# Ledger of designs, part 209: VH-VL binders against NAD kinase (nadK)

Target 1, 268 residues: NAD kinase (nadK), of Syntrophomonas wolfei subsp. wolfei (q0aze0)
Amino acid sequence: MKIILVNNRFKENTEKKAQEIAGQLSALNVEVIIDNGLDEPYAGTVDFIMVLGGDGTMLRAARRYGQRAIPVLGVNMGTVGFLSNIEINELAEYLPLILREEYSLEARMMLEVAVFQQQSLLTRVFCLNELLLRSNSPRMLSFALEISGQKLEPYRGDGLIVSTTTGSTAYSLSAGGPIADPQLDAFIVTPVASHIINKRPLVVSPEREISLHLLEEREAIIGIDGQIKMDFGAENRVLIKRAPHPLLMVNLKAKPFFTSIDRSLQRQ
Short names: E, the ipSAE of ESMFold2; O, the ipSAE of OpenDDE; V2, 0.75 times the mean of E and O plus 0.25 times the DockQ between their complexes.

## First folded at step 15 (VH-VL)

Design HH1 (from EE17 with heavy chain G105D; framework fv_oberotatug; at its last look DockQ between E and O 0.86; V2 from the best seeds 0.00; counts 0 for: pae E 3.4 > 2)
Fold by OpenDDE, look of step 15:
Structure HH1 (fold): chain C 268 residues (1-268), chain A 123 residues (1-123), chain B 107 residues (1-107)
Amino acid sequence: as target 1 above (268 residues)
Amino acid sequence: EVQLVESGGGLVKPGGSLRLSCAASGFTFSNAWMSWVRQAPGKGLEWVGRIKSKMDGGTTNYAAPVQGRFTISRDDSKNTLYLQMNSLKTEDTAVYYCTTVPKYDKFLAFDIWGQGTLVTVSS
Amino acid sequence: DVQMTQSPSSLSASVGDRVTITCRASQSISRYLSWYQQRPGKAPNLLIYKASNLESGVPSRFSGSGSGTDFTLTISTLQPEDFATYYCQQSYERPWTFGQGTKVEIK
């Protein structure tokens, strides 16, 4: 068995723990690769990904490895979040299930975000939470939203979020989007400070495609999962689709989403 | 109500074949891991094999005594679990139980059982 | 394979008695131990999982304890319906194995 341990190099405690766990796993004849985000994602085949930290680390792991259809376990290390399944102090107890592949999986839809310069692809990214289009100035954006070829009325506002259901409890929530069941596949399109005061979020079928572009020369940015930032201008287009592969999240422990959501949200 | 109902048991000669079925109701079968457990007359319980859900890979594992002879499969559209038994031996004589296997929280305990179906292998 | 050894193989008790059944694993199985009750002519029922967790619907007179290699099932006050055979089962590693059973008979 080969396992990737994903941690955050900026969090010393996660790095130390990764080393400890790596040692333990090695003693059990498990090959371990530690990914602290410093280097490129490991390109070799692996059987399991263990994410040590919080939601941010999980999001990074998802972007780096999610397209590879590898089981990903979130191990919380004292942070508040939605994406961890077990606590670090529980790992030893659940380790037999991991090593013997006696665990359940939950598929979480990811976004495929393609950014174009005119007709040329600049970048393609898979992400777990959301794509954000936002003004890079105090002025509102004017942008076009197209859903599966249907052109909506132009949007005016600070920006727009296209989120997965997983991401519904992230920035989309702060922008007034609905809380979605993570077991549901859908796009959530949430306006950010729309010129139309009561502009409602859209819940969109995962089978549809979403396109965005600016209608005027204005400086904007695209944000991915709150971690990746890129400039976005009038010459750019963004295409959002359901990723071809979902993130396979490992469920070792029951995590009631709705019963715990209030507590989790209150802590944020 | 959660229910498992086994069928297909009967008398078969050594070397013969038999297929058992387990009809599930009252829960989302497609998400469930399933196992077969058998009990020889007057004896204890013996794990036969396990099949995961499709989402979890649908993989099967078997006990050594039945490895290569028995095959566990499932038809989620019919909420049915199967046990194909080939090259049957007299020592395979037992009541065969269909069981659910919780995927988490219960550390793989068998929490739901059918009433079993008797398989008798005799010349 | 992990061998599970129960003790005793059988016991006689009266209604109201405290009954204790032990199960020993040939190697450490952490808390991957379950207890089952099987009444004559019936299928087994799960009583305890994860060594000490009471299954939903099971009377509180049943309790489990232990970790590693030694485990105990306790019936605090034996009831008429508790006369049955009890099995421990490890799920630490495949093949999953059962103890040989303990028959609780009426005295």
Scores: ipSAE 0.846, ipTM 0.919, lowest interface PAE 0.6, mean pLDDT 94
Fold by ESMFold2, look of step 15:
Structure HH1 (fold): chain C 268 residues (1-268), chain A 123 residues (1-123), chain B 107 residues (1-107)
Amino acid sequence: as target 1 above (268 residues)
Amino acid sequence: EVQLVESGGGLVKPGGSLRLSCAASGFTFSNAWMSWVRQAPGKGLEWVGRIKSKMDGGTTNYAAPVQGRFTISRDDSKNTLYLQMNSLKTEDTAVYYCTTVPKYDKFLAFDIWGQGTLVTVSS
Amino acid sequence: DVQMTQSPSSLSASVGDRVTITCRASQSISRYLSWYQQRPGKAPNLLIYKASNLESGVPSRFSGSGSGTDFTLTISTLQPEDFATYYCQQSYERPWTFGQGTKVEIK
């Protein structure tokens, strides 16, 4: 069996713990690949991904590995977020279930984001939480939103968020979007500081295609999961659709979303 | 009101086949892992096999004595678990129980049991 | 395979007695142990999971303890409905195996 351990190298306790866990697994004849973010994503076949850290580390793992249909377990290292399943001090007790594949899976929709320059594909990125379009200057943006070719009235404001249901508790929430059940597949489209009085958040079928482009020359940025930034200008268009594969999150311990949501939000 | 009701038991000659059904109600069957456990007359309990939910891969595992002869399947549209038993032996004579396996914090214990159906393999 | 050995194989007791049944695994199974009750002519039902956790609806006179290889089921004050056969079962590794059973009989 081959496992990727994903950690955050900038938190000293997670790097030391990752090495310790890798040693324990190696003693059980498990091949371990450590991904601390420095190297390119591991390209070979693996059976399981273990994420040691908080939601940010899970977001990086999802972008790097989420389209490969590999089970991913979130292991909390101190601050409980929305994407961890077990605590680090429980890992040893749950290890027999992991190694014998005695766990369940929850599918989480991901976004596929394609950025174009004119008609040419510039880049394609996958994300778990959201795409953010925002101004990169003191001036507001004027931009067009199209949903499956249907042009909405122009937007004017600081930007727009297109999130998954998993991302509904991240930037979308702060901008006034609804909290959504992460087991649903949907887009949540949330304006950021809209100058247009009644631009409300939209919940959109996962089968739709969402397109954005600027209506005037402005410096803008596309943010992906709050971790990747790309320049975006009047020559660009972005197309957003459901990614081909969901993130397959491992469940070993019940974490009921609705009964625990107050505690999860207070920890953030 | 969670219920599991087995049916399809009966008398079969050695080498024969039989198909057991387990009708489930009162819970979301499509999310559940399901198992078969048997008990020979006057004897203890023996695990037969387990099927995972479709979402979790739908895979099956079997105890060695039945491997290759028994097949567990499920029909989520009918909330029904099946056990196809082929090449039956007299040692397969038992009451067959349908069970659930709660996956999330009970460490794979068998929490819900049906009343069982008797399979007799005799010449 | 993990072998589960129960002791005693049978016992006689009176209503009100404290009853203790032990279960020994052939290797460490951590807390991957459950206990079942089977009344005469009935299907088994779950009493205890994770070695010591009481299943919902099970009377508080039942308790479980242990970890590793040695486990105990205790009935603090035996009731008439507790005359049954009790099984332990490990879920640490496949094949999941049961103890041979302990029959609790009226003295």
Scores: ipSAE 0.414, ipTM 0.746, lowest interface PAE 3.4, mean pLDDT 90
ESMFold2 (binder alone), look of step 15: mean pLDDT 94; pTM 0.957

Design HH10 (from HH1 with heavy chain N61K; framework fv_oberotatug; at its last look DockQ between E and O 0.84; V2 from the best seeds 0.78)
Fold by ESMFold2, look of step 15:
Structure HH10 (fold): chain C 268 residues (1-268), chain A 123 residues (1-123), chain B 107 residues (1-107)
Amino acid sequence: as target 1 above (268 residues)
Amino acid sequence: EVQLVESGGGLVKPGGSLRLSCAASGFTFSNAWMSWVRQAPGKGLEWVGRIKSKMDGGTTKYAAPVQGRFTISRDDSKNTLYLQMNSLKTEDTAVYYCTTVPKYDKFLAFDIWGQGTLVTVSS
Amino acid sequence: DVQMTQSPSSLSASVGDRVTITCRASQSISRYLSWYQQRPGKAPNLLIYKASNLESGVPSRFSGSGSGTDFTLTISTLQPEDFATYYCQQSYERPWTFGQGTKVEIK
């Protein structure tokens, strides 16, 4: 069996813990690849991904590996979030379940984001939480939203969030969007400081395609999961679809989303 | 009340086949992992196999003596677990129990048991 | 396969006695150990999971301990309904295996 251990290179305790865990796994004849974010994603075949850290580290793992349909386990290293399942001090005891594949899986929808300049594809990226379009100047944006070719009336404001249900508790929530059950597949489209009062958050079928472009020359950015930033201007368009594969999250312990919402939100 | 009720046991000749059923009630069957455990008359307990929920992949695993001869399946619309038993041998004579395997926090202990159905394999 | 050996294979006891049953695994199984009670003519029922956790609805006179290879089931004050056969079972590695059983009989 081959496992990727994903950690955060800027957190000393996660790096040292990753080495300890790699040693334990190697003693069990498990091949281990450590991904601390410095190198390109491992390209070879793996059976399992273990994320040591919080939601941010999980978001990076999802972007790097989420389309490969590999089970991903979130291991909490001290701060409770929405995407970890077990605590680091429990890992040794749960290893038999991991190694014998006696675990449950939960699928989480991801976004496929394609950014164009004119009609040329610039980049394609996948994300777990959200795409943010926002102004990068004091001036508000004027932009168009199209849903499966249906043009909505123009938006004016600071920007727009297109979120998964998993991302509903992230930036979308702060901007006034609903909390959604992460087991649902949907887009949540949340305006940011809209000057048009009839622009409410929308919940949209995952089968739709969402397109955004600016209607005036303005300095803007596209943010992905709060971790990747790209310049976005009047020459650009972004197309958003449901990604071909969901993130496959491993559940070793029950995860009572609704009874834990307040506690999980206290960590944000 | 949570309940598992096995049926379909009986007398069969060596080389024959039987299909056992396990009717579930009082819990969400479609989310459950299920198992079969057997007990030869006057003897101890022996694990036969388990099936995950379809949501978790629906995969099956079997003990070596029954591998290739027995098939575990489930019908979530009928809340029913099945054991198809082919090429039966006299050593398959046992009471067959239907059980649940909790996904979380019990380390795969068998927490809910039916009352069993007797399978007798003899000429 | 992981072999589970129970001791004793049978015992005689009186109501009110303290009863101790041991279970030894042929290799370390961490805490992947459960205990079952089977009354005559009945299905087994779960008493203890994760070596020491009492299943809901099981009387507090039952307790379990151990980790690794050596495990113990204790009945602190034997009651009339506790005359049964007791099985340990490992779930660490497939095939999941049971001990041979310990019959607790009336003295």
Scores: ipSAE 0.665, ipTM 0.863, lowest interface PAE 1.7, mean pLDDT 91
Fold by OpenDDE, look of step 15:
Structure HH10 (fold): chain C 268 residues (1-268), chain A 123 residues (1-123), chain B 107 residues (1-107)
Amino acid sequence: as target 1 above (268 residues)
Amino acid sequence: EVQLVESGGGLVKPGGSLRLSCAASGFTFSNAWMSWVRQAPGKGLEWVGRIKSKMDGGTTKYAAPVQGRFTISRDDSKNTLYLQMNSLKTEDTAVYYCTTVPKYDKFLAFDIWGQGTLVTVSS
Amino acid sequence: DVQMTQSPSSLSASVGDRVTITCRASQSISRYLSWYQQRPGKAPNLLIYKASNLESGVPSRFSGSGSGTDFTLTISTLQPEDFATYYCQQSYERPWTFGQGTKVEIK
């Protein structure tokens, strides 16, 4: 068995723990690769991904490895979030299930985000939470939203979020988007400070495609999962689709999403 | 009410084949891991094999004595678990139980059992 | 394979008695141990999972303890319906294996 331990190099406690766990796994004849985000994602074949940290680390791991259809376990290290399944002090007890592949999976839809310069692809990213189009100035943006070839009226506002259901409890929520069942596949299109006061979020089928571009020359940015930032201008287009593969999240322990959502949200 | 009902048991000659069915009701069968456990007359319990849910890969694992002879499958549209038994041996004589296996929190305990169906392999 | 050995194989007890059954694993199985009750002519019922967790609906007179290799099922006050055969089962590694059973008979 080969396992990637994903941690955050900027969090010393996760780095230390990753080394400890790596040692333990090695003693069990498990090959371990530690990914602290410094280097490029490991390109070789792996059987399991263990994410040590919080939601941010999980998001990074999802972007780096989610398209590879590898089971991903979130191990919380004292943070508050929605994406960890077990606590670090529980890992030892659940390890036998991991090593013997006696665990359940939950498929979480990811976004495929393609950014173009005219007709040229600049970058393609898979992400778990959301794409954000946002003004990089105090002025509102004017941009076009197209859903499966249907052109909506020009949009004016600070920005727009296209989120997965997983991401519904992230920035989309802060922007007034609905909380979605993470077991549901859908896009959530949430306006950010729309010029139209009652502009409502859209729940869109995962079978559709979403396209965005600016209607005027203005400084804007594309944000991915709150971690990646890219300049976005009038010559750029963004195409959003459902990723071809969902993130396979490992469920070792029951996580009652709806019964704990209020508690979790209050802590954020 | 949660229920598992086995059927298909009976008398079969050595080398013969038999297919057991387990009808599930009262819970979301498609999400459940399932197992077969057997009990020879007057003897203890023996795990036969398990099958995961489709979502979890639908993979099967078997005990060594039945490996290569028995096949566990499922039809989620019918809420039914199957045990195809080929090349049956006298030592396969037992009451066969279908069971659920919790996917988490219970460390793979068998929490729901059917009433069992008797398979007798005899000349 | 992990061998599970129960002790005793059988015991006689009276209603109201405290009954203790032990299960030993041939190797450490952490807390991957369950206890089952089987009444004559009936299917087994789960009593305890994860060594010490009481299954829903099971009377509180049943309790489990232990970790590693040695485990214990205790019936604090034996009731008439408790006369049955009890099995321990490990799920630490495949094949999942059961103890040979302990028959609790009426004295």
Scores: ipSAE 0.850, ipTM 0.924, lowest interface PAE 0.7, mean pLDDT 94
ESMFold2 (binder alone), look of step 15: mean pLDDT 94; pTM 0.954

Design HH11 (from EE17 with heavy chain M55L; framework fv_oberotatug; at its last look DockQ between E and O 0.73; V2 from the best seeds 0.75)
Fold by OpenDDE, look of step 15:
Structure HH11 (fold): chain C 268 residues (1-268), chain A 123 residues (1-123), chain B 107 residues (1-107)
Amino acid sequence: as target 1 above (268 residues)
Amino acid sequence: EVQLVESGGGLVKPGGSLRLSCAASGFTFSNAWMSWVRQAPGKGLEWVGRIKSKLDGGTTNYAAPVQGRFTISRDDSKNTLYLQMNSLKTEDTAVYYCTTVPKYGKFLAFDIWGQGTLVTVSS
Amino acid sequence: DVQMTQSPSSLSASVGDRVTITCRASQSISRYLSWYQQRPGKAPNLLIYKASNLESGVPSRFSGSGSGTDFTLTISTLQPEDFATYYCQQSYERPWTFGQGTKVEIK
């Protein structure tokens, strides 16, 4: 068995723990690759990904490895979030299930985000939470939203979020989006400070495609999961689809999402 | 009400085949891991095999005594678990139970059991 | 394979008695141990999972303890309906194996 340990190099405690766990796994004849985000994603085949840290680390791991259909376990290290399944102190007890592949999975839809310059593809990214289009100035943007060929009325506002259901409890929520069942596949399209005060978020079928482009010569940015940023202008287009593969999140411990949502949100 | 109902048991000669069914109701069958456990007359319990949910890969594992002879499968559209038993031996005589295996939280305990169906392998 | 050995194989007790059944694994199985009750002519019922967690609906007179290799099922006050055969089961590694059973009989 080969396992990638994903941690945050900027968090010393996760680095240290990764080394410790690596040693333990090695002693059990498990090959371990540590990914602290410094280098490119490990290109070799692996059987399991263990994410040490919080939601941010999970998001990074998902972007780096989610398209590879590898089980990903979130191991919380004292951070409040939605994407970790077990606590670090529980790992030892659940390790037998992991090593023996007696764990269950939860499929979480990811976004496929393609950014174009004219007709040329600039970048394609898979992400777990959301794509954000946002003004890079204090002024509102004017942008076009198209859903499966249906052109909506132009949006005016600070921006727009296209989120997965997983991402519904992230930035989309702060922008007034609905909380979605993470077991549901859907896009959530949430306006950010629309000039229309009561502009409602859209829940969109994962079978549809979402296109965005600016209607004016203005500087904007694209944000991915709050971690990747790129400039976005009038010459750019973004196409959002359901990723061809969901993130396979390991579910070792039952977590009632809705019964704990209030508590979790209050802690954020 | 959560329920598992086994059927298909009966008398069969050594070398014969038999197919057991387990009808599930009262829960989302497609999400459940399932196992077969058997009990020879007057004896203890013996795990036969397990099948995961489709999402979890749908993989099967078997106990050594039945490996290569028994096949566990499932039809989620029918909420039914199957046990295809080939090359039956006298030592396969037992009551066969279908069981659920919690996906998480109970460390793979068998939390729901059917009433069992008797398989008798005899000349 | 992990061998599970229960002790005793049988015991006689009276209503109201404290009953203790032991299960030993041939190797450490952490807390991957469950206890089942089987009444005559009936299917087994889960009593305890994860060595010490009481299954929903199971009376509180049942309790489990232990980790590693030695485990114990305790019935604090035996009731008439508790006369049955009890099995331990390890799920630490495949094949999942059961103890040979402990028959609790009426004295």
Scores: ipSAE 0.860, ipTM 0.924, lowest interface PAE 0.6, mean pLDDT 94
Fold by ESMFold2, look of step 15:
Structure HH11 (fold): chain C 268 residues (1-268), chain A 123 residues (1-123), chain B 107 residues (1-107)
Amino acid sequence: as target 1 above (268 residues)
Amino acid sequence: EVQLVESGGGLVKPGGSLRLSCAASGFTFSNAWMSWVRQAPGKGLEWVGRIKSKLDGGTTNYAAPVQGRFTISRDDSKNTLYLQMNSLKTEDTAVYYCTTVPKYGKFLAFDIWGQGTLVTVSS
Amino acid sequence: DVQMTQSPSSLSASVGDRVTITCRASQSISRYLSWYQQRPGKAPNLLIYKASNLESGVPSRFSGSGSGTDFTLTISTLQPEDFATYYCQQSYERPWTFGQGTKVEIK
């Protein structure tokens, strides 16, 4: 069995803990690859991904590995978020279930984001929480939103968020979007500081395709999961659709979403 | 009220086949992992096999003595677990119990049991 | 495969006695051990899971302890309804296996 151990090298003791866990797994004849974010994603075949850290580390793992249909376990290192399942001090106890595949999986929808210049693909990325389009200057944006070829009235304001249901508790929430049950597949489209009074958040079928472009020259950016930033101008267009594969999250413990909402939000 | 009720047991000759059913009620059957456990007369308990929910892949695992001869299946629309037993041997004579295997918190203990159904394999 | 051995194979005791049954695994199974009670002519029922956790509805006179290879089921004050056979079972590694059983007979 081969696993990737994903950690955040910028947390004080996370690197030491990752090495300790890798040693424990190696003693059980498990091949371990450590991904601390410094190197390119591991390209070879693996059976399991273990994420040591909070929601941010899980977001990076999802972007790097989420399209490979590999089970991903979130292991909390001290701060409880929405994407961890067990605590680090429980890992040894649960290890027999992991090694014998005695666990449940929960699928979480991801976004596929394609950015174009004219008709040329510049980049394609996958994300778990959201895409943000926002102004990069004091001026408002004027932009067009199309949903499956249906052009909505122009937007004016600071920007727009296109989120998964998993991302509904992230930036979309702060911008006034609803909390969504992560078991639903949907897009949540949330305006950011809209100048247009009647622009409300939209909940959109995951089967739709969403397109964004600017209606006038402005400095804008595209943000991905709050961790990747790209310049965006009038020559660019973004196409957003459901990613081919969901993130496959491992459940070893029941984590009731609704009874945990307030505790998880307090920890952000 | 959580309940498991087995049926389909009976007398069969060696080499024959038999299909057991287990009717479930009082819980969400489609999300449950299910197992069969057997007990030869006057003997102890022996795990036969387990099926995961379809949501978790629907995979089956079997004990070595029944591998290749027994098949566990489920029909979530009827809340029913099945055990198809082929190429039966006299050693398969036992009371067959269906059980639940909780996914969380109990480390795969068999927490709910049916009453059992007797299978007798003899000439 | 993990082999489970119980001791004793049978015992006789009086109502009110403290009864102790042991279970030994052929390798460490952490706390992946459960205990079952089977009364004559009845299906088994779960008593203890995760080595020491009491199943809902089970009387508090039952308790479990142990981790690794050695485990114990204790009945603090034996009652007439406790006449039964008791089984331990490991869920650490497939095939999941049971001990041979301990028959408790009440004098």
Scores: ipSAE 0.651, ipTM 0.853, lowest interface PAE 1.7, mean pLDDT 91
ESMFold2 (binder alone), look of step 15: mean pLDDT 94; pTM 0.958

